# Ledger of designs, part 11: VH-VL binders against C2 domain-containing protein 3 (C2CD3)

Target 1, 169 residues: C2 domain-containing protein 3 (C2CD3), of Homo sapiens (Human) (q4ac94r1171to1339)
Amino acid sequence: SSGLLDVGLRYRRSPRTAEGVLAARTVSISVQIIRACGLQAAAKALAEREPALQFSATVGVNASVTTHLSFLPQGEQRRTHPVACSFCPEFSHHVEFTCNLVTQHCSGEACFLAELLEFAEVIFAVYHENTKSASDIISIESCKEYLLGVVKVPTKELLIKRSGITGWY

## First folded at step 20 (VH-VL)

Design aa2 (from c2 with heavy chain Y57H, light chain Q55E)
Fold by ESMFold2 at other seeds, fold request of step 21:
Order: C-alpha cells, then structure tokens, then sequence
Structure aa2 (fold): chain C 169 residues (1-169), chain A 122 residues (1-122), chain B 107 residues (1-107)
C-alpha cells in the first residue's frame, strides 16, 4: 500500500563449467518490473506546473519505466515500452544486468561485486510519454516525456537473500 | 556528421597479434558505447565485446575474453581492439559499431564503421 | 548464450510482394531486438530497434513486431533495392548475439 511500483530482483543462475577454471566471471541480476499504481495523483501534481499534462492527468498516462543499476555505466539502463492510457499499468517486463564479480578501480585496487551491492541501488524512473509509431516514422526521435516518480531499491539484501527480493516500493 | 573510420585491411601470420583501430568523429565520443563485431566470409555476425569510453568499463564475449582487449584513447576519439594468438579462423571483417543511445541506453548499433578485413594466413 | 534463429534461410520474392522474416529467441528477451539490413560489400544498417521502432531514414515499408521470443520484420511491398541479407540481434543479455541471417532476392 505504500509503493509506487511492484518489482522483483534476483540473481540469475549461470551455467556451471565442468573444469571450474572457466567458472562464471559474471553474475546477472534479473529485474522484473511488474506493475505500477497511484500514477494519477503523480500526474495531477505535475500537471499543476505542466499544462501539457492536464489531459493525461484526467484520462490516463502512457507510462514507461527506466531501470538502472547504480554502479553500472548509464548506457546499461533499460526502458519498458510505454503502456498506453492507464494509471495502473501492467508491465510484466524483464531486464538483465550483467555484473563482473571482480572489478578494478582507477587506482588498481580490486573491488568485489559483494562490496558494490552493499551500497548500490536499482533506480526506477517512471515517465509519461507520447507513443505514436506512425508519427515516429515521420519525425526524428523527438518525444516529450515527463518524470512521474523515482523509486530506489537497495541491493544490500541480495547479499543475504539469494532467492531475491520482491514487493512494492 | 557521424563517422567511424577503420583501416581497410590487415594481413597477419598465425600466432601473432593485431591491434585494430576505429576513429570516431561527429559526436561526443564519451557519450556512447563502442562495440566490435566480426563477420567471417560468407558467415553471420558475431559480437566480440563493448567498451564505455568515459570509464573504460568493458564486456566481452566469453569466446574471446583472454584473446581480445578493448581500449580507447579519449584524446583522439579512437577505439582499439587487440586480438592475440591469431588463428586462421580469425580471418574476418571486423567492424566497430556505436551503441545507440536514446536516453543514455547502449542498445542497437546505429552507426557502423566500414570494417577492416583481417586475413590470418601462413 | 541466447540463440537467435532466423527463418527462412533465404527467399526469392516478386516486386511488390509482402515479405515476412522471422526471428526466434531461445529464451524470453522482452523487446530487446534489432534488425539490420546488409547489402553485398557493405556494413550492416540498422532498420528496427526495440522490436518495433523504425530507425530514422528507413522507408516506412519496413516494420517490426513481436515480443518475448518471436519477432518479425515485415516489408509491405518489396522493392529492388531491398535485395540484402537481414540479421536480427538481441541485446537483452551479454553476450549479445545475432541470428544467422536471411538472404532476400528478387526473382
């Protein structure tokens, strides 16, 4: 009842090699973006400062969600397709983030994935956007979007709960 | 105008190394990932790896990790791919390709170099 | 590794016909698929990204659809300049992988 976005985070299992010397050097974190709610209140609040949102705030938003793991490059972020005209969209969307088990800083010191996960977050940003596939063919990638909310889920619990974490945030 | 410029050809003997270059121009080099893809004659495309120039973060296809090394020179907007212990089956066209970024995402390859034909033959 | 399987391997079509090329992923990959056109002696050219979005400058006779595991590239009315190899590619998880390609010819 206190969340904007229903999500799940878990490790993805990697194939095990017979020799062990080629053991997985990466771990994948699977993120599921299940659904959102409460978007009308967010849209109405924003429409007080953005008149272009007034219609969408009354009839429904075209919601999409970006997902970013805080210690990965920004280019690794991913985005759902928008769900048209809804204040409670169902996304049922999966993304996968591939993480190296050991990384090095510029100083040359090794940094283990567990150390990164201790303080990291998965950052979800919920947007309203125009989606017109026929219009997108004619126009160059110009689409106005409005940030409705941001949800941050700490990854700390993945160090303990290998089955993952799930719920509303 | 956005371009990725590569040398046309390289000839090498088995067991040696090669360092292929890809010079980017017409865009902010550090804002996009750079990827390397190869294509053996008459065959499909195979992803080798990618690099984010701003931080040097890399991903490799496991098939090549150990022999392939991706680097960048930000001052010249140039990406490099070094392949060691060359074999005759490494004969292919090697492309650099920019990872497209709609909103910072590294996704589909929207700009490709013309490719370098690497021939590995004794 | 995610295997991308394209079908058919090749086809020959008459001008003006509707062409459908298929790409199947070995697991669910959401919408993280792109399609490329590669003419003889040239680099691949991006046609479609995120399964269904048309890249700028690509004729609107090209379209993409699908999600999860099954994806299609459609050419609504084939032109002579469409003779090429067509590749699908997934970017859901590393390593990124391509289908084996479909060769399109005009008969």
Amino acid sequence: as target 1 above (169 residues)
Amino acid sequence: QVQLVQPGAEVKKPGTSVKLSCKASGYTFTNYAMHWVRQAPGQGLEWIGGIYPSGGHTYYNQKFQGRATLTVDKSTSTAYMELSSLRSEDTAVYYCARGGSYRGESRAFDIWGQGTLLTVSS
Amino acid sequence: DIVMTQSPDSLAMSLGERVTLNCKASQSISHYVSWYQQKPGQSPKLLIYDASYLESGVPDRFSGSGSATDFTLTISSVQAEDVADYHCQQYYSYPWTFGQGTKLEIK
Scores: ipSAE 0.753, ipTM 0.881, lowest interface PAE 0.9, mean pLDDT 85
Fold by ESMFold2, last read:
Structure aa2 (fold): chain C 169 residues (1-169), chain A 122 residues (1-122), chain B 107 residues (1-107)
Amino acid sequence: as target 1 above (169 residues)
Amino acid sequence: QVQLVQPGAEVKKPGTSVKLSCKASGYTFTNYAMHWVRQAPGQGLEWIGGIYPSGGHTYYNQKFQGRATLTVDKSTSTAYMELSSLRSEDTAVYYCARGGSYRGESRAFDIWGQGTLLTVSS
Amino acid sequence: DIVMTQSPDSLAMSLGERVTLNCKASQSISHYVSWYQQKPGQSPKLLIYDASYLESGVPDRFSGSGSATDFTLTISSVQAEDVADYHCQQYYSYPWTFGQGTKLEIK
């Protein structure tokens, strides 16, 4: 894994709203994507097979990060705006994943959130994005992105450390 | 052509239930979340809930206190919203709207149905 | 729940004027804001997503800006077809919520 990503995960309980009977309650996991560093090595490795990356690998990448919680639908994935021309971008980005306390698998059996968190991960994917140029101005989905690396942070510690998990990965 | 088709109107009495439909076409139904939003006459927009068709995962606005139920029929690419114990305050236009993507793009509601006018009166 | 507060509630503008609509979130929501245009009798239409990205097919006189709690929709030169209600929406945290709307009309 090339480079490092500075992230934080915090367990957050949703405050109660209107009083009522609900079949399931939710809990939020706050994810902070703080910064990355050391991305030049990953960019150079990619440039060996992607000629379009030769310049970026020497000058700086336009980094963005996606994040996803492994047991939630992929549509809950979130993404930072890109940070231009850097090998050590600062994102200072916050995401909130809302999790039902009781969920149903395709087998029909209920599953408690604590059981899911035991083996789950927050997955971060770091990309280089080509920005739009004059030749690409007419294209509305011509964003080309290249995967620089993947970081997976286990959620197991959230079961015992209510203050959260933070650090470089 | 991406399209969400809803029936134009429904009339119901208080205390009954309604099941509204939203037929999707022109895209892979299971790749996108489906949401329901309502708008009472002369009022703003209010999110009811959302569902991911492939796994059936749902999120609900607690305001509806368990009265709303979202389901899908993947074989017909149709989303449903059932609202029980209807009140006159539930009179509104109910929209289905496409959101979320398994393809990694963070999106708001990019495609909307034309809405179903639900009238609840005795 | 995150409250989205729009201002002004309504305004009337002359053709060609610059319009600025504001939306304030009750907490920091990063860039997870969208803007919708709703013309009379029609469904909402997405204009802006992720605070500042223009949806395809939307005229470039529309733009969005802001982050954290304060967001702005700008129409650089208002046209007659821009008569509509405009709503912001956050999708940072469930339940997703809309602002109360701003009604734009031409004098």
Scores: ipSAE 0.725, ipTM 0.874, lowest interface PAE 1.1, mean pLDDT 84
Fold by ESMFold2, last read:
Structure aa2 (fold): chain C 169 residues (1-169), chain A 122 residues (1-122), chain B 107 residues (1-107)
Amino acid sequence: as target 1 above (169 residues)
Amino acid sequence: QVQLVQPGAEVKKPGTSVKLSCKASGYTFTNYAMHWVRQAPGQGLEWIGGIYPSGGHTYYNQKFQGRATLTVDKSTSTAYMELSSLRSEDTAVYYCARGGSYRGESRAFDIWGQGTLLTVSS
Amino acid sequence: DIVMTQSPDSLAMSLGERVTLNCKASQSISHYVSWYQQKPGQSPKLLIYDASYLESGVPDRFSGSGSATDFTLTISSVQAEDVADYHCQQYYSYPWTFGQGTKLEIK
């Protein structure tokens, strides 16, 4: 009954110049939103409370995914373009989150961010985006988006696995 | 009406600092990021940094980090950019620009100030 | 830093012609690109965001397309008031960066 989302998380390396190693002030986390599946069950469950979803819950949803890193400002969240009429959309979407450091050392760069990452999450929200109705003036709700589900992936595994985190959630 | 108001010009000597202002009106100031972009005469646009007014969170172009400081005054809906150790190469038009926040996202710059011409000369 | 390369550097078009402006990113940036129009003596104005969405109040003769590294701004029928510099910008990864611009003139 639950949908699944195939994602990947990993670090991006700090820039290196001709002067050698730069004193990094930020670390980037790359997030890949690969695909989803099992969205019909979520759409049907929501359609019991939202009649506007009845047709989409039987034929396919226009899925999009927002991505937010829990300790960054809300304005840093990103969103895929919608994939039309599918219960198992392929997104193949990449986003990057830049994380500031308060103070930098010659070593221990990951230690400051590591404290945040121990308890942080990447939050994925999957929406259905309705298309424009035949009457835009009459049916304002036909432009509404509906939350199908939320996936939270803890970031603590990035502290251990240099290659990152991948898989279905 | 949504707008960002900046002073038209500032003249400074090399080695000094300037604090440029950007007063926002017609929208909820804390719902949008504020960015600073400069354009030297006859040249392209260069992003300096951005700030989220509600929490004070900042991002800087590393090129300006250490010289540029972004702040806000939420009570007056005003953003500030301070640039220190001025030199003639800092002569440019400095724009403030609002980030998009359609759903709390920081996106493209949908509203721009008219810019402040900073002239740095002795 | 992600380099945004615009082409052509400048062009002159006849009224009513279709204009295509290109912007190439030095790495994949998904759809996180915007286009701005900057008329002489003015600040930039947002035309297109997220590669293909038209900003409200922008004439529908403007459109955007592309993904990953190659992006296009199209003006379906150029008008005299479209004389401007056009900039693309990425907001995939900090620092945000702009292309060098394309100057559009009417001949």
Scores: ipSAE 0.738, ipTM 0.879, lowest interface PAE 1.0, mean pLDDT 84
Fold by ESMFold2 at other seeds, fold request of step 21:
Structure aa2 (fold): chain C 169 residues (1-169), chain A 122 residues (1-122), chain B 107 residues (1-107)
Amino acid sequence: as target 1 above (169 residues)
Amino acid sequence: QVQLVQPGAEVKKPGTSVKLSCKASGYTFTNYAMHWVRQAPGQGLEWIGGIYPSGGHTYYNQKFQGRATLTVDKSTSTAYMELSSLRSEDTAVYYCARGGSYRGESRAFDIWGQGTLLTVSS
Amino acid sequence: DIVMTQSPDSLAMSLGERVTLNCKASQSISHYVSWYQQKPGQSPKLLIYDASYLESGVPDRFSGSGSATDFTLTISSVQAEDVADYHCQQYYSYPWTFGQGTKLEIK
């Protein structure tokens, strides 16, 4: 909810050969999760209902970020390692989402990737992991992580911008 | 309790096809991806492809595109891999392996079947 | 395709020694590496995921480290039951690929 993420999205084309012969059936969307800032405000807001967060909201959160592409199966989701005790973590994390150029709907009709990208989003979720170590996580349970915020970046501009999309969200 | 059960062996002639099965139990079948990996005698592991049972979404190693087909039967919690136009170099152990949790957990292969030995010879 | 290169190809160790196995990716793959143990005649077994996280039920003498291109699996004190082939695998980009393996034996 509060704070900012610095992210980048890039489209990587696959080669295509002469008519009648396709060299590739997939393309990749590269996602960068660069850094975040301003997480203290988000942590303090959440601490009003989550007493376990009071200390972390004062000294720093152990932030991690999940990312997924809205039309891919949820199992394709990716996650950074946590960055310990910071309100402005650096992630420098790279992910690739592999997308089929043509998919089938339940009705059997083909759907081209460009059509999916027109309305799709890359979704980022920022969590605090209530652990003592960011780089050597010994025990993590779902009830020990707290959602700090969600960022959604539309993919439609990838259809136009050859260099991709980057910036703070 | 979590299990992936595969037939022990299959023997086929070159030019034919085979459909290998992998029956899952002890977990919610549609919550995880199912992958297929083979290992030729004396060789390393080679990923063939994967499928998400809920929506039927698939990924294939392009080496097997056009020959390998992954399907599932959700009612029996069974995954299938069909390999066509068999050749002697397709002789290998074929494993099914679970990965790709719906909760966004790691996609590493945490559960493996015991493998089916496919022999392709005249 | 991303090539995963393992080293050494094989090694023989005395019980209780520390073992380090290496895996190098042909491009940066963040932390998307897993390690598997495969005993003769058996299926692979997951040891380490996301480069450094120990799978449930795996002895804590196993550990993983590395990022980007260079990854290691360490066995702090080798036991007799650790005789196996060890494989690294990347799941950063399709197709998934495995290293060629390292064979560990006890002297």
Scores: ipSAE 0.746, ipTM 0.882, lowest interface PAE 1.1, mean pLDDT 84

Design aa2 (from c2 with heavy chain Y57H, light chain Q55E)
Fold by ESMFold2, fold request of step 21:
Structure aa2 (fold): chain C 169 residues (1-169), chain A 122 residues (1-122), chain B 107 residues (1-107)
Amino acid sequence: as target 1 above (169 residues)
Amino acid sequence: QVQLVQPGAEVKKPGTSVKLSCKASGYTFTNYAMHWVRQAPGQGLEWIGGIYPSGGHTYYNQKFQGRATLTVDKSTSTAYMELSSLRSEDTAVYYCARGGSYRGESRAFDIWGQGTLLTVSS
Amino acid sequence: DIVMTQSPDSLAMSLGERVTLNCKASQSISHYVSWYQQKPGQSPKLLIYDASYLESGVPDRFSGSGSATDFTLTISSVQAEDVADYHCQQYYSYPWTFGQGTKLEIK
């Protein structure tokens, strides 16, 4: 709904065997979640539908970010710790996604990972998280986290820009 | 209750293979990754690999040089780890462990089997 | 591979003392650290995940802290049943790796 997320993506190659060109190997994609801003507008918009968020929409949200690479199992998803009471949180968080390279041995050899990256995305979801205390029993009985927004960053530029992708999204 | 059940012991000769089992119960098997960890006598813990049962996606520790193979049988909620070309240094307790999270992310091993003692000797 | 180095290798404590166990990663791993307790003859048991979250059913005398490369497991008042090996483990980058362990004894 609103706000911006400052992120970076880059390759980080895994060590490989003596058979490196024809053997299956992994490479890693490092994702940096640096910070967010402009979250108050998103929080206020959501508070119109969720009365439990009215206080947080006024004083600050407890933001956390999940990160998922679209072609990996959902279980590889990662999450920052929440940054308390802020509309412009600083995360300074790093995530690593390990990806297998696919080796083809017929005359039509191709790299399967490159085909995946052409159309894949890194998906960031920004949540507000309520505390789990006795005083928050209302939040405990309802949804504990509230989605503030989603950012999707295509991975296709990683096929060209080996130094990576960075910026606000 | 969540439980991972493993056979207590296996004895094998060098150069052979073993296929260790891990029967899961008390949870939806396909919702969590399953990992294998070993511990040689008097030694620390060593991660072997992990598998996502629903899609069969695997990650391996390359130390095992392709000797380890992880599979699952979704119909019996059972995970398997096959280790080939056994050596005496493969003697260890082999644990299966569930990768879990209260948020659904597959990490940190929240449930462990009791372990299978594999002995590799002549 | 990320090397996890635990310190001390072993220690003996009096009942009720505060225990601090350390785990250092060879590179920054954010908060992707878990701590396990392993009593003699038993499988490991999860205590702490994501560096600082206490697993359900674990006594509140256990706590975890740290980020990036330096992580700490604290037992605020050690009890007799806390005699065990303690392992840290990173799950930031494959392969997952464990520290060598710390043996806790009561003197």
Scores: ipSAE 0.739, ipTM 0.876, lowest interface PAE 1.0, mean pLDDT 84
Fold by ESMFold2 at other seeds, last read:
Structure aa2 (fold): chain C 169 residues (1-169), chain A 122 residues (1-122), chain B 107 residues (1-107)
Amino acid sequence: as target 1 above (169 residues)
Amino acid sequence: QVQLVQPGAEVKKPGTSVKLSCKASGYTFTNYAMHWVRQAPGQGLEWIGGIYPSGGHTYYNQKFQGRATLTVDKSTSTAYMELSSLRSEDTAVYYCARGGSYRGESRAFDIWGQGTLLTVSS
Amino acid sequence: DIVMTQSPDSLAMSLGERVTLNCKASQSISHYVSWYQQKPGQSPKLLIYDASYLESGVPDRFSGSGSATDFTLTISSVQAEDVADYHCQQYYSYPWTFGQGTKLEIK
């Protein structure tokens, strides 16, 4: 019933002029990462495989979220700053993905944005960011982040709901 | 050891085109976006556009769309920027810069070429 | 387009003083700001990314802060080699844009 991450997706408003609208080559999708919950259960489950997380699974995680749009280059991925020591962090974070209206498919055929949005997803990955201290000198693992969960939100509803999509996933 | 190597200067007449090169070395060329930025004499920096070498995906500043074309040659790890219909106000230093982490790391321009001075004069 | 407005336009400081450079965005851009140093006759060099993260190899006298619309670059103890133009840049929304720059001089 309730999900891991509270997010919103919507088209960014564009000013309408005859030249601007007719010449427009891109559309922007605004993504909001609002908050998360239920991270203690995720952290405890991970701590069974990652002993370095046992303290954080008890007191709170330093959560951050990456987001990317499935058909855009990976370099367009964005990330929140971490929110310290919480199992229910508030991010209130905004990103913008700029999409070309017509793109070259990897097979060489032109592809329209509406076709891409029908099958695409916005992918969110929630991490705990571990801050290493001098007491971890003997650690054989130097990973600074641990994946707590992945959320995928289909974009097809943006083709119908022009005012946007929000909710827990 | 990451390097972006550009020619030092180009001189062109108004109304012609120029194709500027940027040779990358010391990193996996397809893992990072390549961007182009110009700086007119005594002026600030102006973003022209960017290209992802894997797949060829491009973004352009609307000011240059229709005149600027970004391409790459993956076999030589070289990025190109072609600017057509040159005018005297296109006189500037043109930089290539590595940006947008292809693997999800978002940094602006962490490595810059030394720039090519383009002079457009009759 | 997002306008990035830097202040002051120029600034003269004594060696060892703290300097604060400001950058204001015309709309909220979260933390998607970088800062560059451009010494005379050189290409820009990245100092700070994502508003507050120090690029590797940059002296720790440099720091960045801010979010949403107001961003600050701080040099805790100015050195002679810090004479340069400083640029902020947003990468929240295309087209990516730079501020007009702040010239730092030693008096």
Scores: ipSAE 0.763, ipTM 0.890, lowest interface PAE 1.0, mean pLDDT 85
Fold by ESMFold2 at other seeds, last read:
Structure aa2 (fold): chain C 169 residues (1-169), chain A 122 residues (1-122), chain B 107 residues (1-107)
Amino acid sequence: as target 1 above (169 residues)
Amino acid sequence: QVQLVQPGAEVKKPGTSVKLSCKASGYTFTNYAMHWVRQAPGQGLEWIGGIYPSGGHTYYNQKFQGRATLTVDKSTSTAYMELSSLRSEDTAVYYCARGGSYRGESRAFDIWGQGTLLTVSS
Amino acid sequence: DIVMTQSPDSLAMSLGERVTLNCKASQSISHYVSWYQQKPGQSPKLLIYDASYLESGVPDRFSGSGSATDFTLTISSVQAEDVADYHCQQYYSYPWTFGQGTKLEIK
């Protein structure tokens, strides 16, 4: 393994109202990006082909994570701030993806959210943000990010597990 | 340069509809979400909704659901917001605003149109 | 809906003073907040995004900080051209919402 990511997926809990709940047109999926571990192995593996990663693979990476729900527009992707100099960063980051219950594709075919969730996934990408120093991003030097790994978590279990999905991937 | 160009003013009667336009230039229209925000005189800003020109995916503020319709014309790089059943309290400046993009993310509004003043009165 | 509450509602400052504007979210919104400057008769202008990142072309006397529920916009040394309304906005959860604004004036 090249590292692990601890994440959680669940429906956002909505308070019921006498009039509003029956008219809901969207459902929100809460995504939690909790932490990662084992990133040194991933960084060392990449350092074999990326010389700029050699220092960070020894002392710690500046990790950030993007997340995207596969059937939503790419613009709905979200990103943590980087956690400096760690191979086991703690993100404790929350994201909310708002999903329409019914969508119309470019083909004109209507699609219910449950149909999308059956085959969809939440995609997490873990990056190292390389800087001139290990302390921060410096505007004087051009910053570059390196992909350390990708995690894909299927959403189909949300159709069954209303309390959500959590764990290491 | 990146610009969003809107007509300066529209005057409408209550109960009618209006279709406001926002012409984008200086960037790849389909790479950014387009949002609509209004501001009544002396009031704060209120988000109406947003649209992704690629694919036409929309989000609406529930307050405007059923009255507001967001569309785009990709061939002219133009976004539209249609508001129906107009009332006098719909009198406001209506802005289009580009959802900023870094690595494909729509987030804060980095470019704003000058706004269209919609006046709804008898 | 997430309510964004700004404070103070207005303030008057002398040139060169440090200004601190506050924005509080009704729930945790991670870092998904932006700040806008709006001069009279003009459209808003983005100053800060993702709580703390300065938009290109914005003077470095502006800075943002905060996370979760409490966010701050700071102007380190107020200039005459900083007279404006300032708005915070969350983009964590739809519908996206703005604070009611803070008016900044020079004494």
Scores: ipSAE 0.764, ipTM 0.894, lowest interface PAE 1.0, mean pLDDT 85
Fold by ESMFold2 at other seeds, look of step 20:
Structure aa2 (fold): chain C 169 residues (1-169), chain A 122 residues (1-122), chain B 107 residues (1-107)
Amino acid sequence: as target 1 above (169 residues)
Amino acid sequence: QVQLVQPGAEVKKPGTSVKLSCKASGYTFTNYAMHWVRQAPGQGLEWIGGIYPSGGHTYYNQKFQGRATLTVDKSTSTAYMELSSLRSEDTAVYYCARGGSYRGESRAFDIWGQGTLLTVSS
Amino acid sequence: DIVMTQSPDSLAMSLGERVTLNCKASQSISHYVSWYQQKPGQSPKLLIYDASYLESGVPDRFSGSGSATDFTLTISSVQAEDVADYHCQQYYSYPWTFGQGTKLEIK
């Protein structure tokens, strides 16, 4: 279909550790950002009000993707390096979000985390990173970025599908 | 000017506790994570844990889980690390370090305190 | 825990030579690597973040590269003030971990 991003989400099994409750205080959610498509349409639409995008909307964008888990602090956000001059970039990028288990309520399972996952989302934001004019010394930290789109993937299916969630969104 | 200020030294006996401070200035304290890293004499760096001041969210190295406690005082822009049940092998320089270097992500440690030398001996 | 292994443990270089320091992760960690310089008696100083981005105020003779498991820090023309320990650090997965360090000296 005509989705923005091809992504995968899954629980990571914790590495095997010594016995004890201490080794089970966190769980990880692995996120894979595989590729994007449809970015030309997004870039052209944005270029109507942002002239700096006209060239990129014609030849290709420098795409990067940020991702974060809705209930974690903003500082846990992660991002890809940009892929230059493409409307269908391949990222093949992996991220790991570590989630604290909280007070266990029933049968020793992580009841609080499961409740958070019922309403939570993994949020992906796709940007174009534009370079400065030719007269400037260019660095990544000084580049301006433009939001091309946002994708939100609910985490509630992870409570059911232990093999994970994957597909276009 | 962004700074993290720590006391120079602490001397403690085994079995006691210590609470180390890290005073931040020159930036919005609640916008960045604060981390703690130690370095035993002649040894490498070891991450202890981190805290997000705005919500109090913490991560700990499991080696220190149960002995280390990270807290903040937002009104004074000060981070604290309490380490209990001290042993002689806890003798080290303890650094606080600010997380974040681009768009507020807590990842690289871009600002470090000068460190506090903790000596644990009889 | 992800183990970061640095090589060499130490090296001595002549002024102006190109220096390459290596850091290998025990698993794939994407680009989530930083490099620090630590001079004797001082706290670490950030040089490189996200494997290849130069921190503000760091001389451009420093550069970083690599992805997945193999990372390098390069000093294109080593200077006397570059005498220090160099540490790599991963922030892909908690607990965050450092390499054991590489000591750089001028011969």
Scores: ipSAE 0.731, ipTM 0.877, lowest interface PAE 1.0, mean pLDDT 84

